# Ledger of designs, part 14: VHH binders against Exosome complex component RRP4 homolog (RRP4)

Target 1, 322 residues: Exosome complex component RRP4 homolog (RRP4), of Arabidopsis thaliana (Mouse-ear cress) (q9zvt7)
Amino acid sequence: MVMRKLQLPLSQTQKVRFERAIERLQSLSSSANSDASVIVTDSIPVNHDDAFLKGHGTSEVDGELLATVCGVVERVDKLVYVRTLRARYKPEVGDIVVGRVIEVAQKRWRVELNFNQDGVLMLSSMNMPDGIQRRRTSVDELNMRNIFVEHDVVCAEVRNFQHDGSLQLQARSQKYGKLEKGQLLKVDPYLVKRSKHHFHYVESLGIDLIIGCNGFIWVGEHVEVRDPMAIDDQKDEEMISSSSTGKEQSHIPLETRQTICRIGNAIRVLSNLGFTVTLEVIMETVNLSNSKNIDIHDMLGSEFHVVVAENEAERRRTKRKK
Key: E = the ipSAE of ESMFold2; O = the ipSAE of OpenDDE; V2 = 0.75 times the mean of E and O plus 0.25 times the DockQ between their complexes.

## First folded at step 3 (VHH)

Design s44 (framework vhh_6qgx_2)
Fold by ESMFold2-Fast, scan of step 3:
Structure s44 (fold): chain B 322 residues (1-322), chain A 123 residues (1-123)
Amino acid sequence: as target 1 above (322 residues)
Amino acid sequence: QVQLVESGGGLVQAGGSLRLSCAASGRTFSYYGMAWFRRAPGKEREFVAAITWSGDSTFYTDSVKGRFTISRDHAKNTVSLQMNSLRPEDTAVYYCAAETYWLYEDTSEYDYWGQGTRVTVSA
């Protein structure tokens, strides 16, 4: 029994439950051609008496052709495939994004953003290690790697577009900058809705959740936001010294690690099923895993995907009451 | 139970190329970061290259940047390291490593390691 890349072996009872959930979701859909739309594990009708070719987004399991991605089923001659509706990130000024540093260059960092161009975070547009807003100097330029290195996960805001199409980022608030002790997840950007709030503190769990407009989501241990005027020079000196001496072993409490993993797996399941990713839906999915006594490692299995689909069908049914 | 198995090591002359492969078994690695480390004779283990769980980002140590390329095949649960323009100083045992649910913040945070594959570059 090996599950690989969204291949979910469903029992007969799981198939019936999943099919009912999908039927309910489709009946609530505004799509005129719902028969062509599929989510992961949907059975795709094929004539097995005729030769057919499996294409992108399909897999044959137990004699059935199943969708492995969300999208639209297309048929060309004998070829059956699923065309993903994966939209690229469409940036807007003011978007909150999460990304990874991929290059340390002169006066700037290049950041991967799940967009066809990289983000550019200028030294002049970020928080300084001393926490004080000031003119950037040549000494700051020489110490770029003491601020961010390749691999670091950062949170920033889209400021503008450069003439080459790259995104100019800024991180001038203490809520932006380097993210540590957590997990970075990637979802299709169309699953993320622009909202008033992209930074979330789940106080009951001690977790920070940042839902980036670019489809990068951060789940990590809560960090208190500090006023730069309250930071003393001695503490800043100690912090810079620690970061410049190499990698210090990180330590996250076991309970916090388990919580981060559970939230991360909830996001992965929602992404696999093509459901909208919001704080509300993520937390409902986490609570559902707890109420059904599903272990963290079992969340990516068939049963929990079926349970989440059933829950989403019920959620949409109750919200559509007139 | 998770196992990582490296292959593709061997003896090669300076300027030559080798491709290392790492196969994961026992569990899917669709959502795990993967990395290559190496240990030269008489030295400590050092980072070589990494690829994010999505495959969208790659990271390299300065000494191999432009010469080595890391890549991932999600369908096969494999990660590969293409090593070009090899130098005698690249001689080492190369290890495949995976992190479970965590960003790599430190080499000690990698939970799963392979047995290693020996690469020898002759002058």
Scores: ipSAE 0.000, ipTM 0.133, lowest interface PAE 17.5, mean pLDDT 73

Design s45 (framework vhh_6qgx_2)
Fold by ESMFold2-Fast, scan of step 3:
Structure s45 (fold): chain B 322 residues (1-322), chain A 124 residues (1-124)
Amino acid sequence: as target 1 above (322 residues)
Amino acid sequence: QVQLVESGGGLVQAGGSLRLSCAASGRTFSYYGMAWFRRAPGKEREFVAAITWSGDSTFYTDSVKGRFTISRDHAKNTVSLQMNSLRPEDTAVYYCAADTLYWLFDSPSEYDYWGQGTRVTVSA
């Protein structure tokens, strides 16, 4: 666990419980993690009576030296710097990503990813709204804003790297495309493990969860994916698809919205604590909040962060003993 | 950083109308979804309405649905709340809020930036 410091007001009892949980988690960590590990805004001890040199990953604010990146504090003579343990998102072909459209350009959309370069989704590399595979025409190009506009959240797959380093995306499966009626969350990419399953349907809650390899996570109301092989439900699919564009269809039931918010807050708590984000851990965190009768608004408070840290320490101890 | 300034509050009789405006400063206005919240005397802050960055989607709390309309003007960097058929129960300080999430919800914790508030009093 890299993020060991919790910037929330803790009572003395909560501090003891939290420190005990972190101590247990650290004992289960690899040798790469040390007591010198810092997160953004952590204070770095320096001798103010002697001149020191600010290095990479540090900034001086109000007489304190603060970390601006997550990593390990290193000192060489008077030089103090932070060595990053985690690289930013490193794309691999086949990665499932969630991103935000930032430009509608000629025959392409530019998509913001959690990476140094933007993603590029070509009109020729996505499904058409009518679902029919065909050559893209100038009329399709004129109607690109009917597919995606700026700030739309989309799900796509990394296809290749272009010569300029940008990521070429594709969205040719019915599971890709525009994401609506939900929340987009950002976590550090190193908290997301590559898996064969990044799309999750939590049937009991009616929720879709997409955990992007780039650290963008989508939590939304379940949308039935059109299956060209599943012909039996054509009438119901047509009725759903016939929903009028331009109506206030963004309204979701209160219970569903509350569920999305609870899942979103579980992800935020896990992110704040620096824990790996998986379907299992997210749902355990949601269930923990329900079992402790913690209101959605209180999940981001000190007590729940301590409870989640304690639970994660126990979960990892149990797996280690097996 | 986004700075939010509300205006348009005042005293109005039940059944009347008011239009609230929120002016956002900073080059990043067009990247944020925005919302209105209110706080009545002795009560907690509650959600009123929200609009996505594009302006294509809007959300309302049930008690104001059909009476209030939220809208955006990207050219003026403003978000507005048109309040019709006002009730004494609508009396509150109204706050403009902005967040970095794609889709907004009725939780105050979803919002990173807040205005100072504008007072609305509905007499009956």
Scores: ipSAE 0.000, ipTM 0.125, lowest interface PAE 16.4, mean pLDDT 74

Design s6 (from a2 with Q99D; framework vhh_6qgx_2)
Fold by ESMFold2-Fast, scan of step 3:
Structure s6 (fold): chain B 322 residues (1-322), chain A 122 residues (1-122)
Amino acid sequence: as target 1 above (322 residues)
Amino acid sequence: QVQLVESGGGLVQAGGSLRLSCAASGRTFSYYGMAWFRRAPGKEREFVAAITWSGDSTFYTDSVKGRFTISRDHAKNTVSLQMNSLRPEDTAVYYCAADSYWLEDYSEYDYWGQGTRVTVSA
């Protein structure tokens, strides 16, 4: 287990509580498991009855899967690998990423991804505003700034690697594209586990959470994703009004803005402590702030960091005793 | 073309007050976290204060807590730093920074202003 240095001042009582929590976490991490931090030569549990694929940071010796680097064990389908601690983002085809547009170029946008090369999103590799899949025209190229401009936050998928090392992105689903009415957060990529689900809708709060594999995390007001194959017998051309142009930015409701900020602060605290960032852990941290009556503005203080560390130690102890 | 421009710096006696303002142009910063950093003569750049995009959370370095107040106005695309009970050790060039993230590490902020000088005399 590698923790970020906690920069906040701790009272003597808070130091004792924090150190106790860290000792508990370190004790629990000494046992190999799929979510544990590992050091070189640690055994990684695998189901030998099922085929599995060895990924980076693993080696099979005498029927055991061993870690060859220090990091966190991650599993995606049959793939088992170790994510190195404090490593930069290491892209994989199929990764869901969140990024920031840094350039509008000819038939493409360049996107900052927290990687040593930028992502490239081609005009031909995204949904058009009219929703029709067609060959892009010179008029579409002239109107690229109506789709994305510099500094826009976008969600996309890693499609391929180019010869120059840049990442080719795609955004061909309605779940991808421009992100608005929310907060973008950056965490170390090693704190994000690859999974089958990176898009989360917290229905009770009306919040969308996108945990990018590149360590960019989006928290925003929910946007409904329409099923393009859905048939609605109530739809009529007369009932559907079209607007020529115009998009008005409205205020996010106060309760929703407070919720976004509370979730964002939960992510910041988890990041500061070096804990894995998942929907489950984020929501547990949010609930913990509510149960301890911690105001949103106090979440970034010393007490809540100690409380979160104590709770994570108990969570891992409880999960282990299942 | 995103630009941050600081204003409000100047010379003030110990115990006095100054209000610094940061105006953003070229794009709205409604979804950006905003922060103030400072660099004193002969020292490295240090964090002073930050405010989240929603305005619901603020963070301050210990030496200014209770004396400085950060605030933002989304309609005017500005962030302000109200500095009260100024001390000679507050003498520095103050920089405005913008980021969608709240981080104390200045290398992680996306945009920076050119700075405004604050001098506090004994």
Scores: ipSAE 0.000, ipTM 0.126, lowest interface PAE 16.5, mean pLDDT 74

Design s8 (from a2 with D105T; framework vhh_6qgx_2; at its last look DockQ between E and O 0.45; V2 from the best seeds 0.00; counts 0 for: pae O 4.6 > 2, unsure alone 64.5 < 65)
Fold by ESMFold2-Fast, scan of step 3:
Structure s8 (fold): chain B 322 residues (1-322), chain A 122 residues (1-122)
Amino acid sequence: as target 1 above (322 residues)
Amino acid sequence: QVQLVESGGGLVQAGGSLRLSCAASGRTFSYYGMAWFRRAPGKEREFVAAITWSGDSTFYTDSVKGRFTISRDHAKNTVSLQMNSLRPEDTAVYYCAAQSYWLETYSEYDYWGQGTRVTVSA
């Protein structure tokens, strides 16, 4: 869905560019979705003295901004949009998800997944710190907080559904577990397509990107996955070293933090405009912000939304020709 | 560039409440993560509470969970710490801190306020 600008202090050239981009995107859109205008007709309060951008799920009628879908009104900088509750995550076994730990309970962690039920990660379904798959003991239960605590961001896989509708998760691979030194982003799940590849290493930037099927996206500093066969004899020493150098381990270069936030803002802009979120489109948007010399803080502003809309119109035009 | 200014400190009896406020001036970044730290007499600075740039997630040290609430007002670029059921052990200088380009579980903060003193009498 293409965002429509309302009353921003745009130059005439910005206004013309934005209107052309919107027209191109509308002409390129699949006719299949024209039928689905479910108007809630709830008025969305906006400051008419301040310029604002209309996002997905909103429409301006006679000077008022109205909700066109059922959902939650969200505001990001000058952008106003409605996050639809009907576009909830529809879990499938094998889905890679990112979530936030909300409870450490007996033999399990409860994880927020952007779904009407929480995820449940059992201690028995976790990869143990010693790397050995075995029956969990009472000592393991006492040490659960050494693995995950409340507010930790984790990556896991959907294993099954429980009787109460909650999602049973598993994290039995080195690629799953706690995510640190990054940013968690939430987008509508329909903007994320299931693919063969959800873990991405952007080598040129030193960044890991995990696009969760549940609409939770992780952008963080690259973490090299150990080869246990190559380093098993040094494992204890490296763990001890890591603990003793905790001060060094917490350090992230400012450039890396800036890069993470630039990627995060690219994702936010794409989400605000209702565009699908893929590695290709994210990186194109990041590169666009760099080529236009847009400050990270200004990416959520009107100019960059216009630029992204123009770029998406051109991208869809060229792909449609193929 | 940003300057943080704390307010709301003072003397309070055990079991009482105080609300600390922190206002950021200068250029405001959408990605400021905000936090409160404290330094008790004779101790090093310790983490108290944090709130993400979006305000969607809050973090607390175990000793204040259920008693303290951190909140954010994006329009005023202000972060507040509501402190309830105060104990003498909460006596400290409280510092507001801001992290540009905020990240999950990253403890380095770029900007710090001057501090506001909280004294809880037995």
Scores: ipSAE 0.422, ipTM 0.739, lowest interface PAE 1.7, mean pLDDT 77
Fold by ESMFold2, look of step 4:
Structure s8 (fold): chain B 322 residues (1-322), chain A 122 residues (1-122)
Amino acid sequence: as target 1 above (322 residues)
Amino acid sequence: QVQLVESGGGLVQAGGSLRLSCAASGRTFSYYGMAWFRRAPGKEREFVAAITWSGDSTFYTDSVKGRFTISRDHAKNTVSLQMNSLRPEDTAVYYCAAQSYWLETYSEYDYWGQGTRVTVSA
């Protein structure tokens, strides 16, 4: 398992607790063994008779040189350091991604996806609002900003790769499109595993969770997917009228905002710890914060990070004992 | 209740720099998304920059991109706006604003400071 050095200030007791939790997670893991690859607290071979310099990602404990980050050991003369593995999104066709619009052009939007190049969403790759097939007109092109503007958060699918290496996106289903009333969380892509389900509805909380393959994660107020066959005309008229007024669309209840923030902080804590981010682990972390009576703002503090690490070590130990 | 107090305004020459600071008081400051707005004489208040309550995302109006940097320090309950390469068009009263439990597409701000004047002379 890939673990990340915790960057927060820890008291001495917190350091001991955290290192113990990490050691337990390491002992339960089936991490690959290789000369150049290490995880947190691995011993790095060094000749103690020779002079050496401790570099990035290393620490000396009881006369041994230990790794403090996951990565590849590198040696340059006397210097020994660990080079952190690159956390780069590796796109695949069909990936569900979340991104932020960074440019509005005449017939396309450019979308930031945590990739070394941007995504491109063409107007022609959008689901038409009324669902009627027709060619795009000059009115549609002039109204690109009525669909998406800069900073909008969008959900889309990777359709193909462009010749220049950028990603061609598509949003031809009701489940894709603009995301509102929520938070965008950015985690390293290796913390997200491709699965059958990247869209989640937490019904008990009224929250949608979209775990993008690119490591961008959306947490927002639940929005029902519009189904023309399931929605009667009265409800459609009411929804259209409500959207045109903008009052209900703009406002989100305080308790819902707090819930979104708590889930977002759970994701941030898991990301800081280097844990794979799944619905199960997110909700376990949220529940832990509630059972410990932790305020939302305290979730990003050092103690809660340690508590989460300890809880994860115990959770994995219980599974192994079975 | 949250109180926002701006500081750091003043008179500077074009091409110069200023750093605005916004001190917030209140038990819930770390839950707030923070933003800077400005009002030039005879104009409506306009958005300048924003930062999410976690600090992981920042937003800027086009005219200030690359010149202004917003940052926050949760430990000091402070949000700063570093303004470089100032232009006479940046002359305005700058306001600090806060939004409870910041959301990406929720644009209402709950609290406002009194403002600090910035004057950029040719």
Scores: ipSAE 0.287, ipTM 0.649, lowest interface PAE 2.6, mean pLDDT 77
Fold by OpenDDE, look of step 4:
Structure s8 (fold): chain B 322 residues (1-322), chain A 122 residues (1-122)
Amino acid sequence: as target 1 above (322 residues)
Amino acid sequence: QVQLVESGGGLVQAGGSLRLSCAASGRTFSYYGMAWFRRAPGKEREFVAAITWSGDSTFYTDSVKGRFTISRDHAKNTVSLQMNSLRPEDTAVYYCAAQSYWLETYSEYDYWGQGTRVTVSA
């Protein structure tokens, strides 16, 4: 676990606590197949008597295995490699990603993905709410801005790499994949692990959480999946037409906003601490804030960061004993 | 209560640059999302730019994209708006705003500055 240097000012007491927590966390990680954080040119301990395979981020120099990248030493069987700490998102086909529309072009949307290349949403590949795959017409093309505009947030799946290096995206979720009434958070992609589930509905809170592989995370009010069959053709035309009328910014209840922000702050705290971002850890952090009656704003303070670190150390210790 | 004080406004020629600053009072500044708004003569207040509490995300209205940059300094409790390639249509009173419980899709702000006037001459 490569812990990031906390950029928040700590009191002397907090510093001591934090250091202790970090030490505990490190001790727990060392027992696991994940070795110490290394910087470039650091020597990686290997048993030369045992056959090992050199992996990514390592180089053998003068009989020593050296890190060629900053990251965490990982050992898988005989393979020794360094996982980069600030690794850019490395897209894979099938990845769920969250992005922001940056351009409306002809028959396509360009999407920022926290990657060196942009994603591309094709009008022709859009999942229509009605579930009907039909050929897109010239009218549809003219109405592209009714679907997505600049700065809209979208959930999508990586389908393919294009020749120019851009990512072909398929919109995922309800309403063409557009995400509304929430927050977009950005974390380092290495903090997000690929999993079977990137969409989370926290029913008790009425919140949708989408953890994108690209480090973009969405927290928003839950959107009910409308049965496409129940979409009375007549009302959808009005909804499309009513989107042109005055953005009646549908009022988000205060409680919902607070919840979204609390979750968001939890994610930010975790990110700052360099903790892997999962639903479990997010909820643990949220629950911790609630149990200690921490104000939402105070979550971003030094004290809560230290508390989260301490809690995480304890949580991991307990899990290991089970 | 957070007090916001804008500065940096003035007269500038078209194509020129100006940097606005907003100083926030209190120790809780870092917990607020910050934004810049502007009101042109005879027009309604409009959104210009926003930045999250951590500074990890920024948002711009289309008309200023590529020309304006919003940033914040937590140590100084300030938010800034670098305005480049200014146009006469950018003439307005610029307001700093702070938002608690920051939602990207929600535009309610809790605190407002008094504004600073920016005039761009042709």
Scores: ipSAE 0.018, ipTM 0.525, lowest interface PAE 4.6, mean pLDDT 83
ESMFold2 (binder alone), look of step 4: mean pLDDT 81; pTM 0.830

Design t1 (framework vhh_7z1x_3)
Fold by ESMFold2-Fast, scan of step 3:
Structure t1 (fold): chain B 322 residues (1-322), chain A 122 residues (1-122)
Amino acid sequence: as target 1 above (322 residues)
Amino acid sequence: QVQLVETGGGLVQPGGSLRLSCTASGFTFSYYGMNWVRQAPGKGLEWLSGISWSGDSTSYADSVKGRFTISRDNAKNTLYLQMNSLQPDDTAVYFCAKQSYWLFDYSEFDYWGQGTQVTVSS
């Protein structure tokens, strides 16, 4: 729902520009009907000469049918409604996911995954902090809270499905594990496409971006992945590591924090407009905000949503021409 | 199971004051930004005010700036809206809304309360 748009409602000129951009996006689509995206306060065209039924996500105000939620306008017989872009995550083995620890139990952590069942990360299915691959002991079980505690954000891979429908997770690579010094974003899983690359290092900005198949997206300060067993003389090159995510977050450099917020707001705008979230599109949106001199705080305003929609229409036009 | 419950609405005379409360459950309240939105009779939704997860930043619609104050008590899982100098055109159903993104200052809303009626009339 694009509630911030109500603070700065679309002017007549902004509305015309936005409608033009959406019309162009729809005309570039190969689908007949499903690409009619709307955001809150958009007018939905209806034939007033025919009886129609207003459904979910619509409201009739002053003789106009308006969208009350962000989504896609669908028409079935005489029923007009807005389908929210909240498609369910459909897990597949090998999916890269980001989640939040909700329970520390015996030999396992339970992880919230934006799915109707939780993920289960077994102590035996992750790399130990010392980097040594061994059978897990009772001492390791007593020290589980030194690895993850409730509310920690983690990255893992889907390994299998359990009888209760929960997802068995694994974190056996150094790229998996606890995520610190950043922000967790949640988008509709429909907007995230499975790809060969879900881990992204934006070197120019010093930022790590993880786009989870489950719609959880992590944006944080870059962390070098190190194999503890391969590191010689850690005393001279060691990074200070802390398990206190709250305190570490307060020490993120201002410039990095601003960059994380700008990337996060780019993702929110794309999500609000129902656009597919990829590294390419996120970075184009960030660059667009910089080129138009939009303050981070103004990115969720009406003008930037219009600008992003116009840019996406032009981007798809130029790519289709080639 | 996320639940947001608004209270504190009622009938008030022009120039009066009211304080609305929104009690949250089913999520870690201190990790999410919160907002107030209203809907006047026969009109659409109007965003009024937002507050970051920490309480460090607040924002207001021009129509209420200087009259309304948003605040939160993370220990009590409660969001507040202090409304002063109420006018007849402030008559509306007032909703609290939860931002969808953890530890971010700005995001779209994923959950809403049922609303509380505020009537400003002599």
Scores: ipSAE 0.000, ipTM 0.118, lowest interface PAE 18.5, mean pLDDT 75

Design t10 (framework vhh_gocatamig_d2)
Fold by ESMFold2-Fast, scan of step 3:
Structure t10 (fold): chain B 322 residues (1-322), chain A 122 residues (1-122)
Amino acid sequence: as target 1 above (322 residues)
Amino acid sequence: EVQLVESGGGLVQPGGSLTLSCAASGFTFSYYALAWYRQAPGKKRELVAGITWSGDTVYMDSVKGRFTISRDNAKNSVYLQMNSLRAEDTAVYYCAKESYWLFDYTSEFDYWGQGTLVTVSS
């Protein structure tokens, strides 16, 4: 049973349904002899003619060995186990990441990422508040806190590695920078696939979704991205930013806040079950919660986890039959 | 079946300290924000301190520098360390679990504990 992360009380009926879903996922698994990396319910190849020892992250169901956690299959002598990839992120130049500001220094910000090394975002490597590309001055250095303060959530790109191993970040495009009016989620980085697109605009819901390569995922109210030329032509935007600090309030409509929370809970459920996190799967999970009339706060409960597992079994069955 | 159980309240002299504890059960603790609210006689409940699942905190202006909120996900508990207590801190203190994701402490809270009384008096 894959319930290690869930730790949820299941009724006898829910246990039967969940077990049936897991059995179907197991029977549909074609991963028995593919890669060392596994997600929950993947079959692990073993030589049944040789005695093997079942280790952590594995369970024997119907005579087959399957993964109960997301990770890498490792073998030591006859011991077979799954090493969890939680908090394991291997950075590559060009990775889009989401992080949290932890330090405001003289010419840089330090950014917490989902691993043991911090990101460093230099004042010289980001867009200016006025949108004009120019040499950074001592006045800009004094105004660092007008750009980012501690606890701000930011989106950036990995540019290079510094001599001390920290990640040099950059945020020169309008799509990077401070993220506001949303929530930050953390998932196992293995559940996030590197792709061409990590920025998603769900137009029907008015929501921005950023799936960071480091396992940090942002769900927030849509922010319209302006062309640099349009920003450059509107000098009154500079005047507005310098004069409006006392009048503008951060406000998210209740409907948008509820939508953000529903998407966030969908991501949490997928993470708990060890399923891959993509825009398609997230939206299917959100739609499933709506079609089953599951309230937002009930999504993290036993019933919805069972429903999501059942849906994944059906989804894989349908693809195989096609 | 969400359950929140507060403890640690009592009578204390002005300038004294107390630590409030809230033990939670019936939900996946690490995914939710938790908060401490208080209500004095004749007043509405007010947010004292909040903590998100990622550890971000917020405090009411009158308690900043005196109170500290923290969480222990392994023990399913949230704490409020109260220092330099004043007569105006006298209230029933409530532990609360959010009903929606907490991103600026304007989210609704849907589950409450029974409360623990804090009296600051000479």
Scores: ipSAE 0.000, ipTM 0.145, lowest interface PAE 16.4, mean pLDDT 73

